# VHH binders against tRNA(Ile)-lysidine synthase (tilS): the designs that were tried, part 33

Target 1, 344 residues: tRNA(Ile)-lysidine synthase (tilS), of Thermosynechococcus vestitus (q8dih2)
Amino acid sequence: MWGIHHARLHTTLKTQQWLPLGSRILIALSGGQDSVCLTRLLLDLQPHWQWSLVAVHCDHRWRADSTANANFVQQLAQKWHLPCEVVSAPDLPKTEAAARSWRYQVFESVAKALDCTHVVTAHTQSDRAESLLLHLLRGTSPDGLATLLPSRSLGAIQLVRPLLGMTRAQTAAFCQAYGLPIWQDETNHNLEYRRNRLRLELIPYLQQHFNPNVEEALAQTAELLASDRAYFEAEVERLAPTVLREHPPALDRLRLREFPLALQRRLIQCFLRQHLKRGLNFRVIEAVRALMTTGNGSQTASLPGGQHLRVCGRWIELVRPMPPPPAPVPPDPGERSPPPSPLY
Key: E = the ipSAE of ESMFold2; O = the ipSAE of OpenDDE; V2 = 0.75 times the mean of E and O plus 0.25 times the DockQ between their complexes.

## First folded at step 13 (VHH; framework vhh_h_nbbcii10_fgla)

Design N5 (at its last look DockQ between E and O 0.82; V2 from the best seeds 0.00; counts 0 for: pae E 3.0 > 2, framework grips)
Fold by ESMFold2, look of step 13:
Structure N5 (fold): chain B 344 residues (1-344), chain A 131 residues (1-131)
Amino acid sequence: as target 1 above (344 residues)
Amino acid sequence: QVQLVESGGGLVQPGGSLRLSCAASGYESFTFSSYALGWFRQAPGQGLEAVAAISSSGGSTYYADSVKGRFTISRDNSKNTLYLQMNSLRAEDTAVYYCAAKYGSLDYGSPEWRAWEYDYWGQGTLVTVSS
């Protein structure tokens, strides 16, 4: 039964081409309302798009009912004639970061094994709003607020989030209207998780007292920041070869001075990201930017890994820490020192 | 990017009338008169139903059998607005009404009612017919 959400998703996919005609698509199917909604929508659109669809269920094994959840997903996929792979986690730390990292590794592995070019997840407009708030409360750059991109690379495949135009309320209503079975995950109501507190307490408060459409407003802000991020990423890619030197690593501070402040910062960020493993923050970027106008031999404080940046003429060069001096070598184990001579 | 915004929905008694409007806007390349337009509705628990369609010039109109003689689709290309005059309303007309736009003219060789052929959709306006 083709409804308004089919029509809207179909139009979005025609315009954006996130899931081109004939694509081989791996669907992340948790059994929850959003993933069931996504799967039904894609199955209903499949005849018009000629997609090959296969599902993957990631069983984290965190709950006593995880086997029942996987069985539910497999039965649903069988009813829908949808091939479904179930992958169980190893002994995983019980953190969302570890679970998310493992899930994306599974997506890449399964997609490669099944020749899928795309993976779809059921992240919604509500998820985007929640993620923006979480990142804002943690403190992050504007790029970090550009959460949950509609499409991005994940290794050799494209990760697509087709439901960013639907709220959680809409996916729930969709499942109810179409009589779709869903798996109820009781951890969604656990207020010990910060995202659940935000979803169950903060967002309803904002809706009631500030803006009834706050989820849409926040998601639109994330989208606007994403387009700004994409612009700057493209500009940095275009300009980097004229400013960044690879051998030895350096920034051309004379060229860098020619650009507006926003590009100066992003070019420096690009350089530092290529050479620092961690510790990149606003203060470090500004410390390097200050070297554009200082004398030869000026340098930053030590950065993670013992590296620093130093002015050498027109260049701001990355300086690697020197290896420590060799320790005095002990005598060869097979050739011990002879006894000391009293004549020395 | 084309934006369609419906208005004019509400609660009305059986036998009453409502007039729906759909305001269209877009970027510089948007030309409202290049689009065929339609009204669709979705009642609770049902699929999307084509209600009426109108050609880009306004010279050809189509209506679902369930609304013929009661509903009138029209457009004002100078105001970028599509209308649906709904008379003699019945309880079964209760639904969310959506306007939609399709680039080009109506194709007499194919049904213009199929939702998948339309390129742009409004957010909808609720019409409730009850006492």
Scores: ipSAE 0.414, ipTM 0.806, lowest interface PAE 3.0, mean pLDDT 86
Fold by OpenDDE, look of step 13:
Structure N5 (fold): chain B 344 residues (1-344), chain A 131 residues (1-131)
Amino acid sequence: as target 1 above (344 residues)
Amino acid sequence: QVQLVESGGGLVQPGGSLRLSCAASGYESFTFSSYALGWFRQAPGQGLEAVAAISSSGGSTYYADSVKGRFTISRDNSKNTLYLQMNSLRAEDTAVYYCAAKYGSLDYGSPEWRAWEYDYWGQGTLVTVSS
């Protein structure tokens, strides 16, 4: 039965062209409310779009019921005549970051193996709001607030989030209305997780006391920031070749001075990211900016990896630590001078 | 982004009347008069049903058989507003009513009458008909 959410999603997909006609699509199916909702919607729209659909379930093996969850997903997929792959995690650090990284690797790998061009995840408007709020609370750049893009590249695959226009409440109502089975994750109630605290305590408080539409408001803000980010990224890409020298690595400080502050920072950041694996922060960027107006020979403090930037005329050059002098070649064990002949 | 906002829903008795409104807003580039408009409804446990549609100029109107003679769709392009006058309401009219917009022409006999042909959707307004 075709409902308002089908219509909305179809319209969105038609307008954005995130999932082209006839595409082979990998669906991340956790068994939870949102992923079940997404899967059902895509299956219902499949006749119109002529997609080839396949599901993947990532079993992190962190929970005692992980096997049961996987079985649930397999049964659901079978019921819906949806091919489904289950991938179990190796021993991973029990961090959200590690889990996330692994999942995306799995998505890319499985998509490639199955000749999928697209992967879809069931991130919602609520998730977008939560992510923005989490990032805001920890402190971040404007780019860091542009959370959960509707579409992004994952290697050669396109990752799409079709439910960013739906709230968690709407996905819940959808599942209920259509009698869809959902796997209940008991960890969703654990307040030890910051995300759960946002969901269960902070967001409701904000809804009650500040803005009943706070989720939508935050999600919209994230969208606007995403568009700004995209603009700046495009500008940086366009301008980088005119300011960045690759051999030897350097920045044109005279040209950098001509750009607005925002672009200066972003171009410097772009340069540093090419050479620094870690430790890029606001302080470092500002230190480099300061070199635009300092005298010849001025340099930054040591950066991570032992590198620093130094002014050389028009250029801010990246100086790499000199390889440690070759360990002194142990003195050739001198020819043992023959023992002095006993004087007789 | 174009926004459609429905209003006028509520509780009414059988035989009563309601008038729904849908206000369109968006970017300056959005030309309301270039869009065909429609009303859809979804009752609990039911699918999305087309109720009425009106051409961009307002010269042509279409109605579902279930509402024909009882409902009247109209538009005011100067106000960027769509209307649905609902008379002789019945219990079976209970649903969330959605405003939708499609760029260009609308033919009742064509696929454009179908929900998936529309470009924009409102959030909906609840109409409850009960004694």
Scores: ipSAE 0.739, ipTM 0.918, lowest interface PAE 0.6, mean pLDDT 91
ESMFold2 (binder alone), look of step 13: mean pLDDT 83; pTM 0.855

Design N6 (from L6 with A116P; at its last look DockQ between E and O 0.88; V2 from the best seeds 0.00; counts 0 for: pae E 2.4 > 2, framework grips)
Fold by ESMFold2, look of step 13:
Structure N6 (fold): chain B 344 residues (1-344), chain A 132 residues (1-132)
Amino acid sequence: as target 1 above (344 residues)
Amino acid sequence: QVQLVESGGGLVQPGGSLRLSCAASGYESFTFSSYALGWFRQAPGQGLEAVAAISSSGGSTYYADSVKGRFTISRDNSKNTLYLQMNSLRAEDTAVYYCAAKYGSLDYSGSPEWRPWEYDYWGQGTLVTVSS
């Protein structure tokens, strides 16, 4: 039975072609309301798109009830005649970041094994708004605010987030209206987690007192920043061969001076990312940019790893630390030693 | 970007009347007079139901049997607005009403199932409640 959310998603997919006709799609199915909503929507749209659908459930083993969660997901998939793979973490992940990295590795591995070209996750408009706020509160660049793209590459497959047009309230209402069983994760209500405090306290306060559509407004801001980032990334890719020298690593400071400030910073950032493993921040970018107009021999302070940048004529060159000295040559074995004398 | 915005919903007693409007905005890729338009509704726990449709010129109209003689669809292409006049309302008409637009001609040869998957734009909906 098609409702308004089927119609809207169908229209979006026709326009954007994120999940082309006949695609083989891996669905990330956690059992939570958003993933159940996504899965039901795709199953209901499947006759119009000729998709091959298969689910994957990632069991992080972070909770005592993780086996019950996996059983819930498998029973739901069986009821829906949806093939489902369950993958358990080999070890308990130490952090949420490690768990997320493991999940994405599983997506690539399972998709390759099953010849899926796409993986879909149930990230919502609410998730995008929350991520933007969380990054703002940390203090980050505009590029760091361009979170949760609707479609992006993940190795050889495309990662698609079809629910970015729906809020968490809408996925909840969808599941309730269609009588869909969902798995409730008790940690979703734990206010010791910063994202949960943002979700349960800050966003409702903003909705009530400032803008009832704040989730949509924040998600649109993230999308606009993503398109700006994509434009600048393409421009840097086009210009970098004319400014960056690989052997030895250097920036052409005379060429760099010809560009607007935004491109100067992004070209320097591009260079530094290629050669610095850590310690890249705005202060370092500005220190390098200052060398565009300084005298020969000017340099930055030492960076982590002992590297720095120095003006050499037209170039700002990367200077690496001195190699360690060779091991000392041991003394010879005593070629002038007298022969042993008798002692007895 | 094209937007469809419904208005005119509300609470009404059985036998009463309401007039729904759907204003279209954003002309970069959207020419209102090139679109056929429709009204759909969704009652709690039900799927989308086609209510009425009108051709791009306004020359052809179609109605679900459940609303024939009570509802009138119309459009004003100079104001980029679609209307639904709802008379003799019944409790069964309680639903969220959605405006929808489809590029080109209506091709609903006599069928009461007016295919929601063929529509390109959808409004946010307006609630109509007919109290019993």
Scores: ipSAE 0.508, ipTM 0.838, lowest interface PAE 2.4, mean pLDDT 86
Fold by OpenDDE, look of step 13:
Structure N6 (fold): chain B 344 residues (1-344), chain A 132 residues (1-132)
Amino acid sequence: as target 1 above (344 residues)
Amino acid sequence: QVQLVESGGGLVQPGGSLRLSCAASGYESFTFSSYALGWFRQAPGQGLEAVAAISSSGGSTYYADSVKGRFTISRDNSKNTLYLQMNSLRAEDTAVYYCAAKYGSLDYSGSPEWRPWEYDYWGQGTLVTVSS
């Protein structure tokens, strides 16, 4: 039965063209409220869009009930005549970051194996708000606040988040209204997880005392920041070849001076990311910026990896640590001079 | 982004009347007069039901059989506002009422105006409760 959420999603998809007609789509199905909602919506819209739909369930094997959850998802998929793949995790670090990374790898690999062009996840407006808050609270750049893009590349696959315009409350109501079974994750109530604290304590507090529409407000802010980020990324891409030298790696400090501060920082960041694997921070960027106006021969402190930047005329050059001198070849154990013949 | 905001919903007794409004706002490029408009409703546990539709000029109107003679759809393009006058309300009229906009003219062939997937914009809805 076609409801308001069907209509809204359809309109969104029609406007944005995130999931083209006839596309083969991989659905990340956890069994939770949001993923079940997404799956049902896509199935209901399938006749209109002529999608080929397949589900994937990622079993992290962290919970005692993970097998039961997988079975639940399989049964649900079967009931809905939805092909479903279950992938179990290897021994992973028990961190959210590791789990996330693994899931996305699975999505990409499974999509590729099944000839899917798109992967969809059930991130909601609530998730977007939560992510923004988490990033804000830990300290981040503006780009870091542009959380959960509606669409992004995942290798050769397009990742889409169709429910970013829907709140968790709405997905709950949807599931209830349509009598959809939901797997209850017991860990969702564990306050040891920062995300759960945001969901269960902070956001409700904000809703009650500051703004009842805080989720929407934060999600909108994230969207605006995403658009700004996209603009800057495009500009950096356009300008990088005019300022960055590849051989030898260097920055044109005279040209950099002509750019707005925001672009200077981003171009420097772009350059450094090409050469530094770790340790890129605001301090490092500012150290490089300072070289734009310093004298010839000025240099930064040692950067991660033992590299530093040095002013050479018009250029800020990346200086790589000289390979340690070859370990002195141990002196060839000299020919044992024959013991001096005992003087007789 | 174009926004449709419904208002005027509430609790009424059977036989009572309500007037719903839908105010459209958005980018300067949004021309309200270029959109056909409609009212949909969704009752608890039910799907979207088309209630009424009006052409971009306001010259043509359509009504669901269930509301014909009781409801009147109208628009004021100068105010970017859609209206639904609801008279002789019944318990079965209880629903969330949604304003929707479709670019272009109403196509009367096969009643596309009653197809929610033909509409480009949707409001947040306003609740109408008819109860004694």
Scores: ipSAE 0.761, ipTM 0.926, lowest interface PAE 0.6, mean pLDDT 91
ESMFold2 (binder alone), look of step 13: mean pLDDT 82; pTM 0.847

Design N7 (from L6 with W117F; at its last look DockQ between E and O 0.65; V2 from the best seeds 0.00; counts 0 for: pae E 3.4 > 2, framework grips)
Fold by ESMFold2, look of step 13:
Structure N7 (fold): chain B 344 residues (1-344), chain A 132 residues (1-132)
Amino acid sequence: as target 1 above (344 residues)
Amino acid sequence: QVQLVESGGGLVQPGGSLRLSCAASGYESFTFSSYALGWFRQAPGQGLEAVAAISSSGGSTYYADSVKGRFTISRDNSKNTLYLQMNSLRAEDTAVYYCAAKYGSLDYSGSPEWRAFEYDYWGQGTLVTVSS
């Protein structure tokens, strides 16, 4: 049975081609309302798109009811004639970061085994708004606010988030209206989790007192920042070969001066990302940028790994630590002491 | 890109009338008269139902059996507006009504789901409630 959300998703997919005709798609199916909504929508659209659909359920084994949840998902998939893989976690640290990293590793592994070209997750417009707020409160760069892209690479496959046009309220209403069974996760109401406090307390406060449509407004801001990020990434790709030197690693500071501040920072970031293992932050980018206008021989402080950047003519060069010198040979008894090294 | 905005919904008594409007807009190359248009509705717990459709010229119309004789679809290409005149309203007509557009001609063959599949632009919806 087709409703308005089928029609809107279909239009988006025709326009954006995130899930091309005939794609082999891995669906992340947790059993929660958003994932069940996503799965039903894709199953209903499948005859027109000729997709091959397979589900994967990632069982973190953190809750006492995790086996019941996996059984619920398998029974639902069987009822819907949807092949479903269940993958249980090893002993993971109980953090969202560890769980998310493991899930994405599972997506890549299962997609490879089943020749899927795409993986879909049920992130909603509400999730995008929440993620933007969490990143903003942390103090992330503008690029870090471009959260939850509709489509991005994940190793050899494409990760797609088809529900970014639907709020959590809409996915709930969809499941209720179509009588879809949902696995209720009681941790969704646990206010000890920061994201749940934001969802249950901050967002409703903003809706009541500032903007009833704040979730859409925040998600739109994330999308606008994503398009800006994409523009700058394309410009950096085009310009980097004319500004960056690989052997030895250096930046052309005379060329760099010709660009606007935003491109200067992004070209420096591109260079540093290629050559620094860790320690890349805004302070380091600005320290390197300051070398554009300093005298020959000026340098940054030491960076992690003992490296630094130094001005050498038109170039800002990456300098690595030297190996220790060999032990000195004792001088002849009649040899005069050498003079001290000259210094400025 | 085409934008569709419905208006005219509300609460009405059984036997009453409402006129829904759908204002269409787009980029400078947008030509409203090049689009076939339709009205769909979705009641709680039900699927999207085709209500009425009208060709780009206005020369051909389609109506669901449930609304024939009571509803009239029309368009005014000079105002970029689609209309649905709903008379003799019944409780069963309670639904969110959506305006839809498709470039070119309509294919009336196939199921209602297939006809909805052919439409590429959808409005936000306007609620019609028929209740005493």
Scores: ipSAE 0.332, ipTM 0.758, lowest interface PAE 3.4, mean pLDDT 86
Fold by OpenDDE, look of step 13:
Structure N7 (fold): chain B 344 residues (1-344), chain A 132 residues (1-132)
Amino acid sequence: as target 1 above (344 residues)
Amino acid sequence: QVQLVESGGGLVQPGGSLRLSCAASGYESFTFSSYALGWFRQAPGQGLEAVAAISSSGGSTYYADSVKGRFTISRDNSKNTLYLQMNSLRAEDTAVYYCAAKYGSLDYSGSPEWRAFEYDYWGQGTLVTVSS
């Protein structure tokens, strides 16, 4: 029996074409509320879309109940006649970032191995709002607020988030209405995690005192910012070849001056990202911008990696640290000239 | 993005009447008169059910057998609004009622358009409770 959420998801998928007819799709299935909801919805829509569906469960091995969770997911998948792969993590740093990175690597790897063209995750509107809020509180660029895109590339596969139009409350109601089993993660109540504090304390407070629809409002803002980001990214891609020189690496400062401030910054950022692995920040970008109007020979401070930028006429050139001069070849121990024969 | 917003839901007694409204809003490019419109409902523990549909011009209307003679669907294109007049309400009419829009004409031959899959936009819904 299908309901309003089936209809909405179908309509969204039809309109956006995120998951084409007949696609082979990898479902990230954690056993939690949102992933179970997503999986059920996709299975119910499968006859119409003719997808080939397979699930993957990432076991981080951080929790004592991780094995039980994996078993739960396997049983659920079996019950639903859904092929399921379980991948256990190696020893990972116990950080959310590391876990996330590993999961996406697994998704890409498993998708490739199973000839999946798409991977789907169960991020919700609530997650989008939370992510935006977290990033905002940390301080970020506008691009950093464009959180959780509906679709993005993950290597050769496409990652899709079909539930971004559903709230966590809606996924809960869905699971309840359809009697779906959900794995309860005890860590969801741990307030040591910033995300849980947002979920359990801050967002409810905002809902009560500021805007009952704050989740939707924040998610919509994220969407708008995502569209702006996409526009700027396209412009940077278009304009980069006109201002960036690759050999030797340099920026055309005369052309760069003709662009709006936002594009200047983004083009500089684009250039720096090609050459700097770390340490790119607002100050560095502004230092480079300052070189657009400074005299010949002006240069930035040392950048990470020992590099700096220097003005050479029309160009802002990237200067790499000269390899240390080859260690002086120890003088060949000169042939000890035989001691002068005693004159006799 | 086109938004459909339902209103008019509430608690009514059996035999009572209620009028639902659905207001459409969106980008300037959205032409309300180009969309066929429909009402759907979902009762607790039940699936989504088509209730009524109306063509883009308003010249053709269709009703589920369960509501035929009791419900009237209408539209005002000048106001970008869809209506559902519900008379002689019954306990079994208790549900969340959803407004939906489909671009183009409704082809009711074989009633494929009664399928929720054919609609392009959905409202958030309004609750109708019929109880004594």
Scores: ipSAE 0.772, ipTM 0.927, lowest interface PAE 0.6, mean pLDDT 91
ESMFold2 (binder alone), look of step 13: mean pLDDT 81; pTM 0.846

## First folded at step 14 (VHH; framework vhh_h_nbbcii10_fgla)

Design J1 (from L6 with E113R W114E R115F; at its last look DockQ between E and O 0.73; V2 from the best seeds 0.00; counts 0 for: pae E 2.8 > 2, framework grips)
Fold by OpenDDE, look of step 14:
Structure J1 (fold): chain B 344 residues (1-344), chain A 132 residues (1-132)
Amino acid sequence: as target 1 above (344 residues)
Amino acid sequence: QVQLVESGGGLVQPGGSLRLSCAASGYESFTFSSYALGWFRQAPGQGLEAVAAISSSGGSTYYADSVKGRFTISRDNSKNTLYLQMNSLRAEDTAVYYCAAKYGSLDYSGSPREFAWEYDYWGQGTLVTVSS
C-alpha cells in the first residue's frame, strides 16, 4: 500500500537521482524503527526502480540482547524476501566513535563483496538536528555543522541517506500505520549518552520554550551549511593548483593574499592536510596565515612530525627535518699490527 | 524551494461542506501558473488516493469517481492558491488531504497511484474528519 511517504520519497529520489534505476543497494538494517521504515519504503518502491536490494545487520555484541536483535532482523528480512548479511563485531572499544567506524567499514566491505554500488542508512531529519546541536555545543567549524549529508562517497561506494526528509515521529507513525515490527533498543533511553540527553531533554525543552519547529529549523540550517560547504570545497579544488606547489611543497603567499579570509584558511588547510597526518588546528592555520605578511626567513613553530613552514620570498615552504646524520661509522677496528718479532 | 501549505480541514458532519485551500510559495522565479496541481488523500490504513487534478491554465480538471459531482477543484493563479470545494461529505471522505504540484501538463493516462509519482512537490496535509 503506497502512501504519502512513498510518494515523497519517490519524488525526492527522482529529483536527486541518489539511487539510480536498476542499482544494487545495500540497506543498513538495525531493526529499529527508522531502518525498518526505510527498508519497507525501498521494498515498496523496488518494482518501480528495479533495484536489487540486500540488507546488512551490524551486531556490535555490546548488548546482552544483540543476538536477539540480529535474529529479529534476520526473521524480518526473511519474511520480506530480502537477502540479509549479519556481521558481528570484533573486540572494539566501547565508544560510539569506534562503533560507527566499524559499521562504515562493514558497509563498505559488504557492499564491495556483494557488488553493491550504493549503501543506504536510515538517518532522519531528527538525527540531523541532533548531530548539528552536538557539534555546535562541542565547538566546531561551519563545515562541522553541515552534518549528515544526503549523499557522500564511502570509498568506491555511494552512501545515501534517503530519510533525511522524514522526522523520527514520522517514521514511528509509518511503522505503526503499516504494522511493521520494530526492535526496541533500551539504550536509547540511557541519559549517559549525550545524544540521548539531547533527544530526550534538550530538544523537547527547546520545542516547548523557544521554537516548536526547532528540529526542522536545525535540519534546514544543516542543509544550507552543506550547500555552502560544497561551494567552498569546489572553490578550493579549483584554486588549489594556483596556490599550492608540490615540488618542493609550498604556498604562494602573494596569490593567497588575494583571496578572502575564508578561502585563505581553507587553502592553507588543504595544503597542510596533504603533509600533516595529525595536529591540524585553528592555531596552526593562523600561524601559517601570519607568514603571508612576515619577512623573509620567518617560520612557524615546529609542527607535528618535526616539520615547519618558512617564508622564502614569494613562497611559504614546508621544511622537513633533516634526517639525522648517519651514525658515525664506527672506526674500522684498525688491523692490530702483529707485535714486532723480538729481534734475536 | 516550492512550499505548499494546505488549510481548511476540520471536523464536519455527514452531508456537510468544506473548502480546502493550498497556498504555494517559492523563489521569485517560481511561476505558479506553470504547474498542474492536484489533491490527494490518505485515509487511516489506506493508500494515497488521487482526488482531483487541474491543469496549469485551469482549463482541464480530473476527478476520482468517488468524488465526482461532489467535489470541485479550482485555482487562482493570481493568488498562487489551489482550492477544493467539498460538498455532500461522507464518512469515507475522512482522510488527510494533500496538495501536490507538477511542473507542466497533466497526464491522465495513468492510474491514480501513478499520478502521484509525477508530482514534484507535496504539502504537509490537512485533516478532514467526517463524523457524525
Scores: ipSAE 0.668, ipTM 0.891, lowest interface PAE 0.8, mean pLDDT 90
Fold by ESMFold2, look of step 14:
Structure J1 (fold): chain B 344 residues (1-344), chain A 132 residues (1-132)
Amino acid sequence: as target 1 above (344 residues)
Amino acid sequence: QVQLVESGGGLVQPGGSLRLSCAASGYESFTFSSYALGWFRQAPGQGLEAVAAISSSGGSTYYADSVKGRFTISRDNSKNTLYLQMNSLRAEDTAVYYCAAKYGSLDYSGSPREFAWEYDYWGQGTLVTVSS
């Protein structure tokens, strides 16, 4: 029963090659409408692509009904003749970020055990719009707004998001039209979570009063930013060996001057990420960039971790701090000389 | 990349007529005449059905049995446009109609032969409603 969403997904996969012919694919199946829609689409496309499909369900144990959810997913997979593995969290995650990190570790582990080369998740166009808004409200760089890539590496496997061309409303309509059972997760309506408030209150308000197609508009912005980010990342990778010196760490400021401002900043950022543990921000990048035109011996102020950059001829060199002196030993109560070394 | 944009849908009474258009465009060196074209439709709760197809030159056509004699597919390669003339419309013709394109010629080896998975480019669709 091929519909228009099968045809569009099929065409996208042919042109983008995210899930090559014959791939062994691990499907993240939560039981929600998006994951059920994704799974049904892939099962229907399977004869044309010769994929091997296996599902995985991650049980976070956040809810009392988590066992019922896992049972629902197992019964659905059994009905569809789809092998399915269920993995329960050993500890309750504190945050959604921790839960997401655990899920991705499970994906890598299960994919390795089952010889899968790809994992697919059911993130939609709506999810991409939501993620862009969340990052924007938090205040982030343009690169941080390039969320939810269609395909990216996850360890030794590829993580693919085939549904970025469909909205949540479309996956719901798909499930309804094909009579597909879905699991209603009550936490989807819990307004204590910022994502749920954005989804249930802010986005509908924007759709009604500003742009009925706001989800598509925001997702397109994320995609445009992702392509710009990918271009600059590729250019930095290509140029870095000609500008960055590893031993000792330094930047070639004469070659750096030859590049446009955007590349200067990104090459400096690349260098600093390799050599600073934390505290990289715009002010630090600009302080280092200013050294391109200063005299020998010019340097930045102390950077996070006590390091700084100093001009030495054509090079801007990383100078590491002296090790901190040992802390004074606090006096013992009743101050005394150290005891002799015990040799007994 | 080929872009396809449909127009001409709407409400019509049984027995009436509509003419659908599909305008095609592409990047530099786009050659509309290199593509075979088709019309597909999807009614609520139904699968995607091939309605009609036309070869790159316009010399060969295909029609589903359900529309044969009532619908006429045509193309104007000088305007990069595909057409579907729909006459004697019935309630069963109510659907969203999509134009689609594939590189090369129509592939006939049996019947029916115009399957959705063979087409590489799809329009957004235009709704046709046939009701009193």
Scores: ipSAE 0.450, ipTM 0.819, lowest interface PAE 2.8, mean pLDDT 86
ESMFold2 (binder alone), look of step 14: mean pLDDT 82; pTM 0.849

